# VHH binders against o75319, part 144

Target 1, 181 residues: o75319
Amino acid sequence: GNHIPERWKDYLPVGQRMPGTRFIAFKVPLQKSFEKKLAPEECFSPLDLFNKIREQNEELGLIIDLTYTQRYYKPEDLPETVPYLKIFTVGHQVPDDETIFKFKHAVNGFLKENKDNDKLIGVHCTHGLNRTGYLICRYLIDVEGVRPDDAIELFNRCRGHCLERQNYIEDLQNGPIRKNW

## First folded at step 10 (VHH)

Design hp1 (framework vhh_4orz_3)
Fold by ESMFold2-Fast, scan of step 10:
Structure hp1 (fold): chain B 181 residues (1-181), chain A 119 residues (1-119)
Amino acid sequence: as target 1 above (181 residues)
Amino acid sequence: EVQLVESGGGLVQAGGSLRLFCAASGFTFSYYAMAWLRQAPGKRREWVALITSYGSTDYADSVKDRFTISRDNAKNTVSLQMNSLKPEDTAIYFCAAKSYLGPTRYDYWGQGTQVTVSS
């Protein structure tokens, strides 16, 4: 359907690049068919996403889409030069180890292929907050050795919104390090 | 465990046809671009054909209009239809999977299938 996702308007479209990393988080872009239910200042299409990132003097090299739906926008709405990866994740649940492994593999592959540039990995779920923040923080903790509270603080500050799901926060702070390598 | 398994190679006369298949498992096939590359004896590996996760195709100039790449996401397979084969097409053909559009790195590789074109 063309229903606007619940609470989607409550979140900033795009966060800031997370310093010391290649990550930038945003809420799901909505294709043209959703704009009938949005004021002009509320619109956030795939084109709007790229314009906002360019306004920050950044460039996307990869988009990782964590939504469990294909209804919000089509990959064909993205520039051909920007890779798109879909990892289906269910909301509310902490992502399972297989999902965490897929995310880490995608990030590691991008970083290996993009050593000579400064392009960003764009990550989004519906709101660009809980699933997005969990997987980015999980990567920083498990792969880069960042302290859990530091990873969470960095994400919250750069996204402009705090992780909301207590089970996600608890897993990041107290859960096991996943050695998916 | 990720696996790419090629089949359909063999010996064929110049002007003949072969169809190669690649069966994929252990990853979400529909998210990946799929490619065929080949390596002739004593030569470097060269790219032949690519099909993106969205179904768009691209071909090396040497095979354009003779080869057709296709995929079946329901069966996790990619195929290469090779027509009007030439002795210069003799090579081991590799199936490869790529999670990214744009950069040339491939994430997963099959072991290859031999294609021999006799004059």
Scores: ipSAE 0.000, ipTM 0.105, lowest interface PAE 17.6, mean pLDDT 86

Design hp10 (framework vhh_4orz_3)
Fold by ESMFold2-Fast, scan of step 10:
Structure hp10 (fold): chain B 181 residues (1-181), chain A 121 residues (1-121)
Amino acid sequence: as target 1 above (181 residues)
Amino acid sequence: EVQLVESGGGLVQAGGSLRLFCAASGFTFSYYAMAWLRQAPGKRREWVALITSYGSTDYADSVKDRFTISRDNAKNTVSLQMNSLKPEDTAIYFCAAVKPYSRGFTAYDYWGQGTQVTVSS
């Protein structure tokens, strides 16, 4: 259906670049068909996303879409120059090792191909918070060696909202490091 | 040119206090985690305290509750307040910088030359 995701309006559209990383997190953009249900100041289309990133003097080089649906916007709504990757994730559950591996592989590949620029990896789920924050933090912990509490605090600060799912937080703090295969 | 310059070391009696300073230049200080490490004669360097770019702190068990690390991003400085000093705290104290969010066994990117702290019994 054409209904706005539950609580979508409760979250800031776009966070800030996470310092020392290439990550920026945001909530799902909504294509033009949703605009009839939104006030002008509530609109956050794919175009609005790129405008807000530009307002921060940043540039997107990759979008990773973690939603379990394709109803909110289509890849063709994005500029052809920006790669788009879909990783289907179910909300509420800690992402499985296969999903974590796919995310890490995509990030590592982007960083290898973009050594000579400062373009960002944009990551979103529906709210740009729990699945998004989990996978970004998991990457920082497992690949970059970041302390779990540091990764979580950095994400929360830059996103402008705190991770809400206790099972995600507990896995980040106490769970095993996921080795890529 | 990257520089880390420590100051504030000296001689102090057991039970006394010292405050160490580290002035940083030549890199984006606010992006880096900052640490203090120390080295006693004939021993390897041991980690003492760390402060992340957003202000979270961590301490070695030997100094917890006695030492406090802080930073001032406007002045590109990190400080270590050392209270209840013991003869065992005698060492050269080094300021070090590490790329943000790389912790655990990650090597430090930049080092100062150190400042001597001597605690007499």
Scores: ipSAE 0.000, ipTM 0.123, lowest interface PAE 17.5, mean pLDDT 86

Design hp11 (framework vhh_4orz_3)
Fold by ESMFold2-Fast, scan of step 10:
Structure hp11 (fold): chain B 181 residues (1-181), chain A 120 residues (1-120)
Amino acid sequence: as target 1 above (181 residues)
Amino acid sequence: EVQLVESGGGLVQAGGSLRLFCAASGFTFSYYAMAWLRQAPGKRREWVALITSYGSTDYADSVKDRFTISRDNAKNTVSLQMNSLKPEDTAIYFCATRSFPGYHKSYDYWGQGTQVTVSS
């Protein structure tokens, strides 16, 4: 059904662009059928997402959807000009190496094809926090050589919420670098 | 507006200890890394210690095993415990943070500093 995700209302809809990167993180947009359960100021549809990003003077060039469901919104709810990539991830568990590889490959491909513009890679899971923050930080650490704590701090501040899952934080700080994927 | 106010500096004999405090206001303290830097007479400002939003710590080689940085998120305070002080630790000590961390540990919010003088 049209049940609002648990704790979804507790999170800021869209963060800010992470300086020095092309990343912006947000919580899952909800199609209009969910709005019956939301006050006007709580609504965050696909249209609302693009309006909020435009208000920041930014433009999306890619959306990476990390949710393990298609019930919240459909790709056809997005502008045709913005590519959409689905990577099915299960919450609570650190994403496996195949998932990390797919995320890195998508980001690297986007950056290679978008050298002549400043369009952003939008990344979301249900809350735009744990899976989203993990994969963005993992990319910054493994590919761009950012120190783990610096990557996490950058993500937390720009998202407006701190990564919550200790196993994700532990893997980022002390886990192995996933090279050559 | 962001405000950082240092305290706890003073005069101490070599081998002694001091504890510095920094009271922070005007931002969501728990989301930010906090740092201590110092500037000795006639020298450039140097980084001393860092504590991340998750409590991970890092220290300059010159102060490792002598200084301990800690934070209290409920009180919006960061502190620096300074043990086995040496005359070369004499400096004005600054509390610092950054608006948006980049790839470099650059700091853009600073306190006014607190003077630490270590006599021989």
Scores: ipSAE 0.007, ipTM 0.322, lowest interface PAE 8.9, mean pLDDT 88

Design hp12 (framework vhh_4orz_3)
Fold by ESMFold2-Fast, scan of step 10:
Structure hp12 (fold): chain B 181 residues (1-181), chain A 119 residues (1-119)
Amino acid sequence: as target 1 above (181 residues)
Amino acid sequence: EVQLVESGGGLVQAGGSLRLFCAASGFTFSYYAMAWLRQAPGKRREWVALITSYGSTDYADSVKDRFTISRDNAKNTVSLQMNSLKPEDTAIYFCAAGKSLTYRPYQYWGQGTQVTVSS
């Protein structure tokens, strides 16, 4: 049987839209094969994700999946109208410059393509916290010129959980700005 | 209802200064990025300056070091200080509000205020 990710149940399924941005963060949705290991109130499928976002009067226009696996759900489990982008990232390590560039490029491309609407960019890793929060904050700092502490505070408040990994926080606060080539 | 009202435009001589104001109502001002755009005679509307909900600013190359954008969230206002004005700055200046930090769409627009710079 499929194993639930460690500590996955400890996190809220989906955060709030980050004001002034198109970002919304959430933990990885789990396909139906995981539901036998979950109580009904613990289930968070791709369908549950879209229902929770609609409850906030928001609409997803892109999902960026930062997990290093395809075992939790398939792109086919998502509505055909919502683009899906996979950026493979390893947990515990600060994402490398190539990964940061891919994320920035995807966000910039989405915003250019979606200038006529208000659709959101949904970003998740396993818990929707460390890799997710790092890349969103990295974008806000490097591209939008947001102060690191302000970016981190905004993410933490909207996600409903604080960034946990000290190496990620340290890089955001004191690391170099990554310039796209 | 949502409203953006510009003021402060007028006629000024080259080298002079003007300060534009935009008063906002009907939305949660502090959550929105605010921008100034302008439309010169015979040209398309162009972006001039942006201030994000966090106070970060950006400027078009043509106005860098001459214009300063600022906001007052307590008063729901954004302003544009325009120094060292050139005849090429002659345009109708529009205030706009959007949820995106760097990109349009701007959801809300003012009616514009005329700025004329004589040589």
Scores: ipSAE 0.000, ipTM 0.185, lowest interface PAE 13.9, mean pLDDT 87

Design hp13 (framework vhh_4orz_3)
Fold by ESMFold2-Fast, scan of step 10:
Structure hp13 (fold): chain B 181 residues (1-181), chain A 119 residues (1-119)
Amino acid sequence: as target 1 above (181 residues)
Amino acid sequence: EVQLVESGGGLVQAGGSLRLFCAASGFTFSYYAMAWLRQAPGKRREWVALITSYGSTDYADSVKDRFTISRDNAKNTVSLQMNSLKPEDTAIYFCARHSPWGKTLYDYWGQGTQVTVSS
């Protein structure tokens, strides 16, 4: 058997849609081979992800995967109608400007292409919290003009868990706005 | 048009070292994450190591602390330094380009290079 990511069980599988945005955050889905080490109620496969999104009366239009590993699930097992984008993002470090730019570009492209529907952008890292929350909040602050504390509060409330990494929080509150990146 | 060509494989004694090279052409190499995967006789292909366009690396548990992936964007080359080789490392090693968009993790593969580790 495959090893479950550290602390993965400590987090809710899927948050709620962030009102006024197209974002929904979740932890990394784990393919069937991981289920031997999980109780039935702990399982969170790609299928489980889509079932939970549907239960909220929402629909995914894009998944952005921020992990820097390929071990947790196979993107080919996702529905063919849902685009998948991989942006490799190292944990612990504040994402660099190039990573921030790639995220903003993908979000802006999705919104332009999907102005006639209400489909969501699903964003995840391993826990769906620190890297995920940072990039979503960075987008809201830099592109949408949301106040940093408001963006962080909205993410925390909808994800059901508070951003944990102090360096990420500090960069969001006091760091420079990346207008081009 | 996209081509990946591996080299550096061979026969080596257990405990020895080998360095694999992958020469890339036909695309803007610096934009893509690159990976090494291997396939041993009678086994499924398994992922070994990955290096992002930013230089961040990740490794399979079986090779951590023994293998090091690196890249040289000026030469369009990705390399795999393999130390403390074990008979279990015997496999054909493939260089692959990561596909950032779509359901397929890797969109282009090299032909592979054979690594044989004797006891």
Scores: ipSAE 0.036, ipTM 0.491, lowest interface PAE 7.1, mean pLDDT 89

Design hp2 (framework vhh_4orz_3)
Fold by ESMFold2-Fast, scan of step 10:
Structure hp2 (fold): chain B 181 residues (1-181), chain A 119 residues (1-119)
Amino acid sequence: as target 1 above (181 residues)
Amino acid sequence: EVQLVESGGGLVQAGGSLRLFCAASGFTFSYYAMAWLRQAPGKRREWVALITSYGSTDYADSVKDRFTISRDNAKNTVSLQMNSLKPEDTAIYFCARGPFYSTKEYDYWGQGTQVTVSS
């Protein structure tokens, strides 16, 4: 169905690039079929995503889609030149170790192949907040050595919205470091 | 266990260039972000430049377009190329492990290398 995700309109479409990283977070883009339910200023299609990134003088080199559905947009709605990776994640639960390691592997691979450019890794779930923020912060903590509270603060500031799920925040602050990559 | 050793500092005239090096040991260098910070006489330490484990960079506005941070994971080194040096760049330059913008949040520092820029 073409039902707008709950609370989707409550969130900024795209955050700012997280300084010192290649990450940028955003909410799920909605394909053209959703536009009949949206005012022009509410539209955030795959095309709108790329336009907003360009307006920040940035360029996407990879999209990581963390949603459990394909109903919002299809990979075919994206430019063929931008790699797309789907990692199916269920909301509410802290992502499992397999999901975390898959995310880290994708990020590490992208960075290795793009060391000579400044292209960004775009990460989204439905709202670009809880699952998105968790996996980005987990990467920063486990791989880049960022302290948990600093990673969370950086994500919150750049996304323009604070992580909402206390179980995610608690795992980031007090959970084990996953160094397998 | 963790060791960071800076080198390359010296005396240079305004408008000149210097290249600083930091040799790292005691940890898996390629996994960590590295930063350069500086402390001018009578002032607090300030963050200068950052490079992530795979090469993304960030710079303080005061040094943007003049300084370039880079790393060599095969040699476990991070370096800072400093061009168009100004007397205001005179400071002890420190290598640190981590992507922190607050100087009080770094736990691993080198001893520093002195940079003096004469007018």
Scores: ipSAE 0.000, ipTM 0.123, lowest interface PAE 15.7, mean pLDDT 85

Design hp3 (framework vhh_4orz_3)
Fold by ESMFold2-Fast, scan of step 10:
Structure hp3 (fold): chain B 181 residues (1-181), chain A 119 residues (1-119)
Amino acid sequence: as target 1 above (181 residues)
Amino acid sequence: EVQLVESGGGLVQAGGSLRLFCAASGFTFSYYAMAWLRQAPGKRREWVALITSYGSTDYADSVKDRFTISRDNAKNTVSLQMNSLKPEDTAIYFCAAHRLPSYTGYDYWGQGTQVTVSS
C-alpha cells in the first residue's frame, strides 16, 4: 500500500557526505503516489533526493537500497545513469555475514570503477539510520581499519541522527571483524 | 605531489623532552587521520599515537601519559610532544596519514626522523 513508513517524517531526508569517504546516507525516497499523504515540505521523491545532493555540490554514482520491500519506489524512478543495487535486509537483526559481504563487494567494485571521479555511494534503508549506519560503519571498520567509536561518531554527525539500535552499536564496538572467506 | 616531512628529532638524555613535527602537503590535510609510528633497530614498526580528523586521540600503552599528539589544520601540521623519554624510546619516528583513523594501513608516509635517548 501507500502508507507512509512509521516515523519516516521524524528523520532528515539526506545527511551530508561523510568526509574522507564516498558515502552519503538518506531515508527511503517515496514515489509520487505517496505525495497525497504529505505536505509539500515533507515530500522526498527520487527526484527530490537528486536535487538535495546536487544542492550540496555532490553527485551520486551508486544507490544501495537496503529495504526489504519494493513498495516505496522502483529502480525505474531513478536516472538511468545511476546504478541501483538492492540488498534485502530485515530490520532489528544485525545483518548476517552474507549481507555484509555483498555490501563490501558492491562498495569495493564502485570504488575500483570510479577512481578518477568523486561520485558518491548513496546508502538507504527505511529511515537511513540503523541498517544503513551499521553497514557503512562495518565497512569502515573492517575494510578501512577505522576505530569503531570514530566510525559511529562520523556516521551520526553526518547523518544528523544517532544510531538507535543497541545491538547494532554493540556489534560494531565489540563484535568480530568480518573477514573475506 | 603528496609529502610528509618530519622534523625535531635528535639526541636527548633519559628523562628529557623532545617535540616532533610533521608538515603535510599535496592533500586535504583536515580530512585525514594522522599517526606517529616508530621503528627501533632490529624491531618491526609499531604504532605510537593517532589523532583523527575530529581531534580524538589514542596512544600505545608504552607511551601513554608521556606523549601528546596534536594537529594544526591551518598549518597542515601534526606534532608529537614526548616527555619523560626512556632509552627504549630510541627509534626512527614516522609520520603517516590515513583518510580515516587506522592501526592497519596508511595512505602516505614520511621518511622518518631519528630520536636517540641516552642512558
Scores: ipSAE 0.000, ipTM 0.162, lowest interface PAE 14.1, mean pLDDT 87

Design hp4 (framework vhh_4orz_3)
Fold by ESMFold2-Fast, scan of step 10:
Structure hp4 (fold): chain B 181 residues (1-181), chain A 119 residues (1-119)
Amino acid sequence: as target 1 above (181 residues)
Amino acid sequence: EVQLVESGGGLVQAGGSLRLFCAASGFTFSYYAMAWLRQAPGKRREWVALITSYGSTDYADSVKDRFTISRDNAKNTVSLQMNSLKPEDTAIYFCATKWSGYPLTYDYWGQGTQVTVSS
């Protein structure tokens, strides 16, 4: 219990908004019980997440949690004003079509409900990198018509870390477009 | 609500040029694909040009190399530069939009702007 995820400290807590989109990516926030294992400057609680977003002059309108666990923080740790969506996504595997379509549906629904504001969709997995980057890039490629390499480059630049999983990169570059949802 | 307002239509001589504009409001413009379609008297509405949210463009064969679509996300405007105009380009030109990477149908349309090309 209460062990911090492997390499979690190696990643920036929050990336920057991806220009031309409503996406912002970050690593998983850790509830207060994890702070005993962290130096003050390493802490990244749900409260810290919202403070860092505000520091960028941005506002979250939705959080999509892609982790396969509930141990890191609870939805109750988030402000009641920000909707929370859990999509259980197994690490290391390319997300299946059902997961991809759930993600697309959530994003499409948010944008339709928020067409008259500029609130962001915050997306995270454990490190805010592989599952997070894959699903954001998959959305940009399939829905927005972005070239795969351009989507990956945009995500990498804004997250401040490059997608690491070769199978995810290969699927984005060479895999089929998932048109149906 | 979503509003698209076209302008720039008019009468022009064959071989001439015209630039159409579409001013968009009521949605997050930068995330939507923008298109131009046209309808000649007694004919079906046909697609002319598309620009995606990331600036990729596509054109109908009939207008390729003559028309150029562009967008200005800061001004919420899409434009269509029409060069080497032909009498068969005479039509009402509509601005259309959809939140899609490459739309085949559109959710919102403007009222249209008339383009008449004289011989």
Scores: ipSAE 0.000, ipTM 0.108, lowest interface PAE 17.5, mean pLDDT 87

Design hp5 (framework vhh_4orz_3)
Fold by ESMFold2-Fast, scan of step 10:
Structure hp5 (fold): chain B 181 residues (1-181), chain A 120 residues (1-120)
Amino acid sequence: as target 1 above (181 residues)
Amino acid sequence: EVQLVESGGGLVQAGGSLRLFCAASGFTFSYYAMAWLRQAPGKRREWVALITSYGSTDYADSVKDRFTISRDNAKNTVSLQMNSLKPEDTAIYFCAAQPRFSYGSKYDYWGQGTQVTVSS
């Protein structure tokens, strides 16, 4: 049903843009049907997401949804002008190479098409933390040559919450670079 | 425009001390790891010390326990305190910023270097 995801209320709705990148991370927006279970100050709908991004003087150009469900909101709840990409990921396991390559292709394609603007790539899973932080950091490390600890620190600071999954952190710090698409 | 400007080099007697400074501008300093490298005449550049964006440090074996790297993010500076200097430490010392965007490169930005000469 319309049950609020476990621990969803524990996380900030939207982080800050990660400086020097086009990434911004947030928790999953919840469509209006969930608002009966939320206090007004707890609401975070797709509309609330765009309002919060605008309040930071930023603009979304792409949303990448990493959740394994479609129950929280629908692509139709987003403006028609903002592309939406679904990459189904399960929690707890480090994303496989196919998932990593799909994420990298989407980001590279967006950057090529948006060289003339400063629009952001919005990335979310359920909490906008573990799967989200892993894939953003993996991109920065493998494609942009950022040092693993610097990528993790930048994500943690901008998201306002630290990556929680030790296996994700260990893969980022010590795992192989996935250079081939 | 990106700049790294070194200062503090000079002539010192063996056993003496020097402090080098590097002033950075034109990039988000707190995001970058900062390094010191050196080049003696007729030799390749060698890495000396590194400080990450969160403040962890690492040193080459040849300078361990003698040199200390530090940074001040509010002032966009990195410093190298050099103690117990030896004639073998004579080199041009370069400040460098670790990559965010250079694929396969260890450093995005370099200073012009500052000369350190240690007499016996």
Scores: ipSAE 0.000, ipTM 0.116, lowest interface PAE 17.8, mean pLDDT 86

Design hp6 (framework vhh_4orz_3)
Fold by ESMFold2-Fast, scan of step 10:
Structure hp6 (fold): chain B 181 residues (1-181), chain A 118 residues (1-118)
Amino acid sequence: as target 1 above (181 residues)
Amino acid sequence: EVQLVESGGGLVQAGGSLRLFCAASGFTFSYYAMAWLRQAPGKRREWVALITSYGSTDYADSVKDRFTISRDNAKNTVSLQMNSLKPEDTAIYFCARTYKGLSPFDYWGQGTQVTVSS
């Protein structure tokens, strides 16, 4: 069925652009079939996502979907002008090296092809927090040389919610740099 | 008190080079991203280059491959090396700080004039 993801309503729909980067994080948009289980102010459809990004005077150039499901919305629900990339990422566990590599490759490819504009990379999992925050921070640490605590603080502030999973935080702070990109 | 003091501006011929310096005081310099912005007569202020607290750099397309931003945390200094200067680079150049990019630029220097003759 159309079950709302656990705790989905607890999170802000869209964070702010992470300054000095091209990243913006948000929770998973829910297609029209979920609207019967939501109050009007709780709705966050693909259309609502793009309206909220525009309200911040930003523009999406890529969406990276980290959910391990296709039930929340379809790529066809997104504007044709915005590329969509699915990276199936299992929750609860630190993403494996293959997943980290796919994310880094996608980000590097986007940045190379969009150096003449300021379009954003939108990243989401179910809550736009743990898998999303991990992969963005991992990219900043491994590729951009950001100190782990600085990356985590930047993500937490811009998302409006702190990373919750201690194993993710521990890996970011003390884990190895992944060189597989 | 926070202070940013620019130096190194001047008159230079097209194709020449200049190095701008910004001396920072009154705050923990290493915590902040530093930027250079410029304003030409009759034009909008534009961002030129940024260096984060961790050393990553970014540049406006108009100056990429010609300008290099760097910092020296031991001396609380950020600098801008400007090569292959063009008449359209003529502007007042401002040093500015931002906390890791998390806020708008909150402190600015007084600016240093760069004039590039044809």
Scores: ipSAE 0.000, ipTM 0.099, lowest interface PAE 19.2, mean pLDDT 86

Design hp7 (framework vhh_4orz_3)
Fold by ESMFold2-Fast, scan of step 10:
Structure hp7 (fold): chain B 181 residues (1-181), chain A 120 residues (1-120)
Amino acid sequence: as target 1 above (181 residues)
Amino acid sequence: EVQLVESGGGLVQAGGSLRLFCAASGFTFSYYAMAWLRQAPGKRREWVALITSYGSTDYADSVKDRFTISRDNAKNTVSLQMNSLKPEDTAIYFCAAPTKYWGSREYDYWGQGTQVTVSS
C-alpha cells in the first residue's frame, strides 16, 4: 500500500549539486496519493523535487531511480522534458557488477549527449543515501579517478547525510575497480 | 544567508524553569532537523536535544525527562523547555542544524548562544 517508507521523514529531501560533477542526490519523491498521510511540511512530491532544484538555480536533465519498486511515483508524474531511467537495485547488498555497469553507461551516455549544457543527473533510492551514494561514489572512483575517501566525503557533505552501510563503505575504500566493460 | 538567533536565557534558581528560543532564517526551516547543544565553563560542547523535520525527538541522558524540544514551522522557531534546572545545567546554549545523518551528532549553522545560569 500507500505506507510512507521507514525513516523517510528523517532525511533531507534534496542535497546540493556535488561540485566538479553533474550529480545531485535526493530521497524518493512520493506521488499525490501519499499526501493524505503527510503534513504539508512533510510533502515531497515530484513537483516539490523540481521546485527545490530550481531554488538552487539548477536544472535536471536525467533521473535515475534505484528503488526496487514503482509504488512511490510513476514516470508519468515527471515533466516530459526530463528522461527517467529505472535501475532495479536490491537494498542492503553491495550492487552487483551488472548494476554498476548499467549506472556507468547511463551516466556516460548522458554526459556525452549533454556536453553543451549544465543539466544535472538526479539519483535517488528510497532515502537517497546508501544505494545512491554507493553508485555515485563508485562512478567517481572507477571512471573519474577520485580517491575513495574524497568521493565519500564529497557525497556526504553534498547530500547532508553520511553513508550508513559499512559494507558499502568498505567496498568503496578497499574493493576492486569495476572496469567499464 | 543562514542565520540562527538564540534567546530566552537568564538567571534561575535550582528547581526552576526556563524556555529557550531559536529563530531561524535563510533556509526552508520545515525541512531540516534542529538541535540544541550547550557548553559549560571550561568544558567541551555537548549535544542536549534534537527534533527532526517531522517532529521526532531525542535527548541526552542528563536532560531526559526534564527538557522538551519543540518546533513551530509557521514561525521558523525551535524551543527548548527546561524544567527542574540544576546548577550543572549552567552553560551557554546553542541552536544548530545537523549536517550529517540523523543521530550523527555533528552540527553546523551554529548560533551565537544564550547564557543560562542556575544558582544553588
Scores: ipSAE 0.000, ipTM 0.117, lowest interface PAE 16.9, mean pLDDT 85

Design hp8 (framework vhh_4orz_3)
Fold by ESMFold2-Fast, scan of step 10:
Structure hp8 (fold): chain B 181 residues (1-181), chain A 120 residues (1-120)
Amino acid sequence: as target 1 above (181 residues)
Amino acid sequence: EVQLVESGGGLVQAGGSLRLFCAASGFTFSYYAMAWLRQAPGKRREWVALITSYGSTDYADSVKDRFTISRDNAKNTVSLQMNSLKPEDTAIYFCAASRIYPGTHSYDYWGQGTQVTVSS
């Protein structure tokens, strides 16, 4: 459909860089065809995303799209200079180990290739909150050894919204560390 | 005034140990990743060790299992414990701070460096 995602307008478009990391989280950008359903101040296109990142004196080096759809925007709507990676994740469910592995592999690969710059990994799902926050926090806990509550607090503060899904929070706090390859 | 001041450098014999310190002031230390980099005579600057704001650590392959980085947020210090030193560890060691997980050139603040010389 042509509908604005439910509750999409309730969320801040872009969070702030998470200090000590290369991550920045945001809600899904909407291509120009959605703008007829939005007031000018509600618009958040791919172009708007890059403008807002630049306003923070930051630069994107990779976008990881966690939505289970391609209807909101297309990779062709992004600058050719920024790599785009799609990892299809279903909402509501804690991402499975294969999805967690794919995310970790993409992040590790980016960090190795970008050791000589400070470009960011932009991560989004529909609202840039639950799937996005889960996978970023999972990476920080499993790979960087961050304490779960510290990872969650950092994400919540920088995103400007708290993780909402209790099953995600519980898995981060009490679930096993996923030692993917 | 932002300052990073290194200390603890000096001359040590191969197989010995040395501990470097970096005292930070003028910024919210606990919020920054801290790193040690080194530059040997006639060589490029290389990253040695990193500790994130949350305490996770990473090391260059050349120093793994010999060096340990740690931080004390109450004292605004980062330290580097250097064990089993080799002549090839001889370099000027720099303390650096970054808001992000830093690449080689993406540091916000730098110290002046401290000389470490390892004799055979």
Scores: ipSAE 0.000, ipTM 0.194, lowest interface PAE 13.0, mean pLDDT 87

